VHH binders against RCC1 domain-containing protein 1 (RCCD1). Designs and how they scored, part 17

Target 1, 376 residues: RCC1 domain-containing protein 1 (RCCD1), of Homo sapiens (Human) (a6ned2)
Amino acid sequence: MAEERPGAWFGFGFCGFGQELGSGRGRQVHSPSPLRAGVDICRVSASWSYTAFVTRGGRLELSGSASGAAGRCKDAWASEGLLAVLRAGPGPEALLQVWAAESALRGEPLWAQNVVPEAEGEDDPAGEAQAGRLPLLPCARAYVSPRAPFYRPLAPELRARQLELGAEHALLLDAAGQVFSWGGGRHGQLGHGTLEAELEPRLLEALQGLVMAEVAAGGWHSVCVSETGDIYIWGWNESGQLALPTRNLAEDGETVAREATELNEDGSQVKRTGGAEDGAPAPFIAVQPFPALLDLPMGSDAVKASCGSRHTAVVTRTGELYTWGWGKYGQLGHEDTTSLDRPRRVEYFVDKQLQVKAVTCGPWNTYVYAVEKGKS

## First folded at step 22 (VHH)

Design w4 (from v4 with S104E)
Fold by ESMFold2, fold request of step 23:
Structure w4 (fold): chain B 376 residues (1-376), chain A 124 residues (1-124)
Amino acid sequence: as target 1 above (376 residues)
Amino acid sequence: EVQLVESGGGLVQPGGSLRLSCAASGFTFSSYAMSWVRQAPGKGLEWIGRIYTSGYTSYNPSLKSLVTISRDNSKNTLYLQMNSLRAEDTATYYCAREAYTDSEGYSDYGMDVWGQGTTVTVSS
């Protein structure tokens, strides 16, 4: 397949606790830096102070405030206080474990349960590090939460394909390409046009008639990508993480006026341009409670997205990486600490003739898998 | 401008004590959980502890017996009391604002504002 060319992981953003992100200049890295040469990493899961790396050979390694290793690991998912690990057991069932992050995988987990793995022969055909994984369990009938109760059943009729956890909310993509959300809603991150919390999965009716291929959850914002490459984004925008105009960046002395497209059902902002007829500045958007359509420069199609606490990253079909939002740790990858409320291409990969295949954001950093371009 | 400024560092004898201060400005100090973090030369950051808006504190277990964090919201000031200092406590000490406190009271979502740090040297 075309994705069998050699690839490498790169990192940038916050690394102050010693996370392997690059050679690092103390607290943060502003430009992508290669990681772990020669290691076949299949999962990167990052928290604020540590990062978990899983290899296809089953090695789990922690870097940063937690520094430990374990074998027989199929998957890992990191939150700041807790690490979820899916391990092969001696029998036919896999073992789901939840560890205190500071334990560094020593001693006993806080909680463990045997779970049934997926049937043989149903592996991810692309072999990508971002294939449907924790927090969604292999049976797709439950997910792991970083807060007790750790095992959370899902109604079987949901037919979950992907599940992503933000700081206070969840997004679920079903087999039909529908999106559900639940959890906290105070920043509009649920996408239902209200700020109310939802205890149970609730369908995003604003996306009906569209087939979504990916979801991503950030601290307090949400993204999904359709099968045709369109980006829908909603939630908190005080840091520009939705690529919609924000007052905070206008006060930094930059003028930002762009067309913004929204899907509206209740009381949300509509498309506006910087061509206001009276010369007034374009309005600022602090919260977007309904999905808004986002156009990338040059109309590029998106295929993957990932979100940190206050930033967003998107991979295009042609292997470009775009980032936006809060950038004060360098997590946008533009060789500076500038925050943005518009998509900007990370030029490092273009300059190095690399095609970006996957992105995984930690809360305040960004990890990227890229391969060398073929001959032209 | 959101700003944190630490003070009170300096040279101290082994076994001695120091009290560090952090002056906050440009934001509503009383609405944020705050942390102290240190960095020994050549090492990564080490979290010391957090104080919540309620005054509740949480500490790194390895340092809990040696430190006390307090705050004075009327003065927009965070404090770190350190006792029984050793040479290994030589570090730059930073005050940091926790980025968010959620509806359940968790504040472990990272830090979005840092001071410049104050240096503590423990030697004879």
Scores: ipSAE 0.802, ipTM 0.922, lowest interface PAE 0.9, mean pLDDT 86
Fold by OpenDDE, fold request of step 23:
Structure w4 (fold): chain B 376 residues (1-376), chain A 124 residues (1-124)
Amino acid sequence: as target 1 above (376 residues)
Amino acid sequence: EVQLVESGGGLVQPGGSLRLSCAASGFTFSSYAMSWVRQAPGKGLEWIGRIYTSGYTSYNPSLKSLVTISRDNSKNTLYLQMNSLRAEDTATYYCAREAYTDSEGYSDYGMDVWGQGTTVTVSS
């Protein structure tokens, strides 16, 4: 058993309500900062105003606008209005609790239900049915919704392995690596080539024949990572969260460039005669209603993805973190507040010789788990 | 231009009451959930409460007994009624627009527009 190298969690982005992102006292952290040392965090789930941390010891702690702690916790999922907690029972059964975020872990939950893990059917040779992470329930027959009714059933035929929730939509990965989506589609986040809503899970036909390993859902965009390491991304691109050209960033860039040129008092108009090759202005994409293939720099393979409200984070097979999209609060980790419509590697982890193993995004912040690179 | 302007702050004695107002302009006020947030000197932001488009309200439990949030959509105005004020309630109070409000009034993606704030000082 390869001795799991000790890792640490890092955070960056918005922390205006005191969300733990590291040692910073500000409302924002623009570079990755280590979380408190000595806490063995195994799960991070962040809403906009608070973050839920679950330790390997089963302790849940809330940081930010919501405060509190609970024991015997297996998993937690945080939304702005609702906290879902999976608690260990005295037996194999788990207890799902749904709390109002503002009163989380105080008094009585809004709703609670016993959840029985589906007995590993003997015949599924893929024995490690990794119990779905919240908001998917361990039985894979339901998920937790931030809106009432909080319990949402899933058809058993879907064989859900992973479920991610955006603002108005759901993205489901099944056991076969197929992707389903449903909910609101006004920003193309469902990936069906339309802006129409889907009330029921619909298979993404555009991804047929491909095997996906992971899904991620942002506010109004969606991401899949294939088993081969390819990234498929679709939905809203208002802030470059699809790593596609966006008008909003182009205009901001021109404004900054104009302001920077005016500040050079020295009369040398370096006319960067950038040869305007008459290339047709790269089309700006506001909405991508079909999955688009996204290439990372140097042809890097992706293994994990997470999405915030308007930003995307991807972990490569080599343990590098790439981020793009909305960066106003430093949630991209590049020591600035610039938004990006292209993948940019977070250099902090490279400089520190850290290998990124996991990423989870809140709406306006990012959490990263990284380990020290083994001395070859 | 999207703007929020808070008013009604000032000096108040302990045990006193104060009503803050927030005037919204530049957007369809009725389509957004709104929140009140405060910041005491040297402290972080504290969420006070939210009012949804439906008029439903949610409050910080620590402040629930002391505050009431209301809105008048016809006036594009958000209100914060505060009662039984204490020294610890001294802060700058901000109104904020929720970045995302769905058709059911739910918001999960933060406050994208903030006012400049109005200062409340509770002192004898």
Scores: ipSAE 0.691, ipTM 0.881, lowest interface PAE 0.8, mean pLDDT 89
Fold by ESMFold2, fold request of step 23:
Structure w4 (fold): chain B 376 residues (1-376), chain A 124 residues (1-124)
Amino acid sequence: as target 1 above (376 residues)
Amino acid sequence: EVQLVESGGGLVQPGGSLRLSCAASGFTFSSYAMSWVRQAPGKGLEWIGRIYTSGYTSYNPSLKSLVTISRDNSKNTLYLQMNSLRAEDTATYYCAREAYTDSEGYSDYGMDVWGQGTTVTVSS
């Protein structure tokens, strides 16, 4: 049997309610710090004030404003007031539970339902398909919502492979690599070129002809990564979370300016700060309602993405981590609290000879799984 | 440029009362929900309560009987009234701006602006 290289989880960003994020007890951590050494964590799901950790052995632990533990857990998904938990039952069906976060897994859940497990024994050429990650249920026929009704059916023809929830919207990646979005659209996070809400899943026409491999939903922005490693990003950019020019970082030489709103040819919303008499104003993008192609430095290929409320993190094919957006809690991992409207590599992992394998952003923090590079 | 500045802290005897103030500048104060949060020595943050743009308030249940939050939009000021103070209420008290209120009125998306805090010590 081949032995995996040693790996560990690292955390950075906001941890003021006592969330485990590193070696400190302060409000925030500005550089990656290892956490939970020797624990085989397979899922990290973080909210503003607490984080859920699931181990491969089925232990769920909460850290932060809510603290508690439970066994026989297959998966967990945290929102600020509600925690969804997928538990193994004694029989073949799993149990989906929704807990009030403050209950700390004590007493009774707010709601529970038996759910159909992933179909096994049918003609599945992959053979080792993994159970779906919450909020997508293992059957891929429904997802869990932090707002009642908690169980939300999906049309069977969608053939969902991945589903991610932002604060007010949803992204769905289907088996063919197509992306659908629905929910609130007021900040362009649906990617359809308008700011209108959508009640039902709607195909992103702008991505037709491309095969997407991953989706990520932030507070009010959206990301997907193609099979060829290209990043498409859209939605709200007031904090630079799209890696597009922002008011605070894109202004050049402005002292006093008025704001003007325009749309680019691709439907993105452009605002200008400036007036006549002092030179041409610097454009910035507050809202990008269509997918925009984003290039990483040196043309690096992306393979994974994750989003917080106002920041974005991407893992490259070579195991590097790039972050951008709002950084005032240190959630970008650059040993400072600087916000960025451009991708920047997190040097900690390169300096430590680590390959990043996974990233999961909470709303205001970042969790990373990394392994040692091979030994010479 | 966006700032929150707390004031009104100090030494208080057990059973006493204090009103803390938080002066806001650099943003449209009336458009944001606001919270008070405290941190006792050696402890993590503890959320006290929130006041919405509508004037509705929501409190940490364990503290609800001790505190009242109000705001004066004409002065860009948030207030925390505390009564019947106990030694365990010794803490640094922060005001914070809620990061977002969604279209359904929920504001539980974290905080993006903090004051530097004001220290309250309750001792005899």
Scores: ipSAE 0.732, ipTM 0.893, lowest interface PAE 1.1, mean pLDDT 85

Design w4 (from v4 with S104E)
Fold by ESMFold2, look of step 22:
Structure w4 (fold): chain B 376 residues (1-376), chain A 124 residues (1-124)
Amino acid sequence: as target 1 above (376 residues)
Amino acid sequence: EVQLVESGGGLVQPGGSLRLSCAASGFTFSSYAMSWVRQAPGKGLEWIGRIYTSGYTSYNPSLKSLVTISRDNSKNTLYLQMNSLRAEDTATYYCAREAYTDSEGYSDYGMDVWGQGTTVTVSS
């Protein structure tokens, strides 16, 4: 039957506060590096200055500016100011705890509440699936916020399946594959064609007729992936995090300009700058307030996405990892600090015969779970 | 180009004081929150404090009694005043631009521009 293959986590990007991303202790790691060999990690959640690791056995451990460990943990979600932890409680319900980052896991949490346990189990092939993965709670009737009030109810009619938080906005994927957004919108990250904020979940009408399988929220940009593997992306693009032409790379139009898509068709804010080979201003997109379709280089189907502050990572159905956006900390994993406004495959995993199964981005770093490809 | 240039470091005796400066250029300085961060030899980064566009400051609690951050927007300059220096304050000191602050003025998303740093050595 199926041959068991070893898996490992890899990290790259910013680690200046001592976060584990690899073997070095510099400010940043530019190539994927294995971490915590032999540890059965099922969740990685990273913030700017620290990273939380949860093992399948329920051990939670912090690395970086925060330190500490705890047992009986089902899930964790890190933000810079606060750490949310889902733990086994004394009764049948789970216990949601919110900790101050600098005091995390020592003494008493800032806040705690019993929550209903999840009704359905894993749905992630890498074994990291948890029904109601934080910030979405089990039961799918609430989510945890990094700021009080920490418990935020969701209307049961939304039937949430996934929820992701950016710096100022939220994305929700429902059971029917529809996407809702709310929060701040001044960078177009809500995807409604305006820059206005939304206090309540609002359906993305531009995606009607499509069934989405995954959402990801970055600092000020948004991504979703359809069940057929198409990528839709919107929001802020100053650093190329949308894989649309950006000011820095638009000034070199011959090497990085994509020959595709009508830049103004979807209400995007097209700007021009000098730098085109023929002296004409090269187009760039600073803000994309409507979802834009993004094709990967080989027509590969996407299955998972994750976003940092200004970068995007996508896993394909065949186990490749593509990254783009701001790369000055090495968080794109290409052995350099180059920023990109186009998807580029992370060659490390191909060179090592590894199949990528999961990705999670902190604001300025990237963590990847990969398994060895089968041997002939 | 966007640049941050620190100055004012050097050798100082224990108990002494120093004022570090950070000259900013290539961006609208008055529109950004700014931070000081230090790194002792062989250690990770340690955040010192932040000054917002309003002039409000927030400090690492363990360093609050030792430091004062100020800014002069007319000179595009950030300052760090340090007093009663000790040997453990030996470090490279960086100024950094906050990548963004939310509507409540809190930054959860780190820094995107760094200076080269200035080294402070506290030794007798």
Scores: ipSAE 0.641, ipTM 0.856, lowest interface PAE 1.4, mean pLDDT 84
Fold by OpenDDE, fold request of step 23:
Structure w4 (fold): chain B 376 residues (1-376), chain A 124 residues (1-124)
Amino acid sequence: as target 1 above (376 residues)
Amino acid sequence: EVQLVESGGGLVQPGGSLRLSCAASGFTFSSYAMSWVRQAPGKGLEWIGRIYTSGYTSYNPSLKSLVTISRDNSKNTLYLQMNSLRAEDTATYYCAREAYTDSEGYSDYGMDVWGQGTTVTVSS
């Protein structure tokens, strides 16, 4: 068992309510900052105003607008109004608790239910059935919704492996690597080529024949990563969160360019001969209702993805982090607040010789788990 | 233009009460959940409470006994009633619109519009 090198969590982006993003004193952290040392965090789930941290020892800690701690926690999922906590029971059974975020872990939960993990069928020798992470319940027969009813059943036939929730939609990855989506579709986030809502899980036909390894859901966009490392992305592109050309960024760029040109009172017209190759301005894409293949720079393979409200983060097989989309609060980690409609590597981790292993996005912030690169 | 304008701040004695108002314009006020947030000098933002489109309210537990949030959709106005004010309640109070409030009046994606704030000073 290769001794897992001790890693650390990093955070960047919005922390106006005191969400732990590292040592930053401001409302925003624009560069990755290490979280408190010595805490063995195994799960991070971030809402807009607070973040839930679960340690390997089973301690849950809340940071931000919500505060508190609890023991015997296996998993937690944070939404702005609700905190879902999976508690270890005295036996094989787990207890799912749903808390009001503002009073989380104080008093009595809003709702609680015993969850029996499905007995690992003997026959899949290989599959450490990675117990579904919240919001998917361990039995994979239901998920937690931030809205009542909190318990949402899933058809057993779906064989859910992963479930991610956007603002109005859900993405489900099944055991076979197929992707299903349902919910609101007004921004194309369902990936069915329409803007219509789907009340029930619908298979993404565009991805048929491909095996997906992971799904991520943002506010109104969706991402999946194939087993081969390909990124498929669809939905809303208002802020470039699909890494497709967006009008909003083009206009901002022109405005900044105009303001910068007005400030140079000195007569040297640096004609930025930007070789406007006469190429028709690439059409701006506001909505991508079908999965689009996204290539990372240098042909890097993706292995992990996470989405915020309007930004996307991807971890490569080599342990690099790429981010794009809305950057207003520094949630892209590039030491600025610029939004991007192209994948940009977060250089912090490269410079620090860190290998990124995991990423989880809140709506306006990003958390990253990284380990030191082994001295080859 | 989407705008929030807070009013009603001022100097109050300890134990006093104050009602803040937030006037909304440029958007369909009734379609958005609204929040009050405060910032004390040298401190971070503190969430006070939220009112959903339904009129349902949620509060910071530490402040629940001291504050009441209400809204008048006919006037496009959000209110914060504060009672039994303490020196610790000295802060700039902000009204904020919940971003992308859904049809059920819920938002999980932050506050996208803020007022300029109104300052409340609790001092003897």
Scores: ipSAE 0.636, ipTM 0.862, lowest interface PAE 1.0, mean pLDDT 89
Fold by OpenDDE, last read:
Structure w4 (fold): chain B 376 residues (1-376), chain A 124 residues (1-124)
Amino acid sequence: as target 1 above (376 residues)
Amino acid sequence: EVQLVESGGGLVQPGGSLRLSCAASGFTFSSYAMSWVRQAPGKGLEWIGRIYTSGYTSYNPSLKSLVTISRDNSKNTLYLQMNSLRAEDTATYYCAREAYTDSEGYSDYGMDVWGQGTTVTVSS
């Protein structure tokens, strides 16, 4: 049993409501900071204004606009208005509770249901059925929606392994590594090559023949990581969250470049005639309605992905974190508030000799689990 | 231009009441959920409450008994009624638009537009 190296959680980005992101007193943390909440956190789920932390001991703690704590918690999923909590029962059964976020876990939940884990069919020896993480229920036959009705059934035939929710869409990974999407598609976030909504789970045909290991859903974009470490990304690219050229960043860069044009003392505008080589301005992509293959620098393989409202984070096989997209609140972890339309490695973890193992994005913040690199 | 302008702040005695207003312009006010947020001196942001497009309201439990949020869509105005004010309620109060509010009034992606705030001082 490889001695699990002691790890820690780090946070960066928006914390205006007192979300735990580390030692910072400000509304924002621009560099990864170790969480004070301790090293025993096994689950982080962040909404915009509050974050839910679940410890290995089964304690749930809320930080930010919502407060409260609960025991015997296996998992939690946070949305702005609703908190889903999976509680351990006295037996093998789990209790799913949906709370109003503002309830501080006091009183009665808005909704509760007993969840029976599907009996591990005897025959799949390898099936450490990674018990689906919320919002997917452990039985994989339903998921929790932040909108009523809170319980959303899934067809058993989907064999859901993972489910991620964006603002208007859902992304499902099945046991075979196939990806399904449904919901709103106006930003191409469904990946079907159209902007139309899908009411029912639809298979992403563009990914047929490929085996995906993980999915992530942002506000209006989607990501999947293949078993081979390839990143596929699609949807809205307003802030460069697809790592594709975006007009908004180009314009911001030009504005900053224009302001940085030093007025020489003599009032002469050095028109740096940057030779506009007639290269057709690289087409800006606002919407990518099909999965696009994204290469990380140095051909690194991805193993994990998470998405915020308009940013993306990916963990490589070597334990490096790459982030891109909207960075206004420091949620990219590069010690600035710059938005990026290209993957950038978060150097903090490299400098600290930390290996990143997990990443979870809130809408405007990012949480990272990292361990010390083994002395080779 | 999308704008929110808070008004109604000022000096109030402990136990007093105050009604704040937030005038919205430059967008379809009725299509967005709205929130009130405050910031006391030297403290972080505190969420007060939200009103959805439906008129449904959600409040910070610590403030629920003291505040009422309402809206008048015909006037593009958001209101915050505060009662039984205490010294601890001294803060700058902000109204904010909930980003990407859907047709059902749901938003999970932050407050994208903020007013300049109105200051409330509770003192004898």
Scores: ipSAE 0.621, ipTM 0.854, lowest interface PAE 1.0, mean pLDDT 89

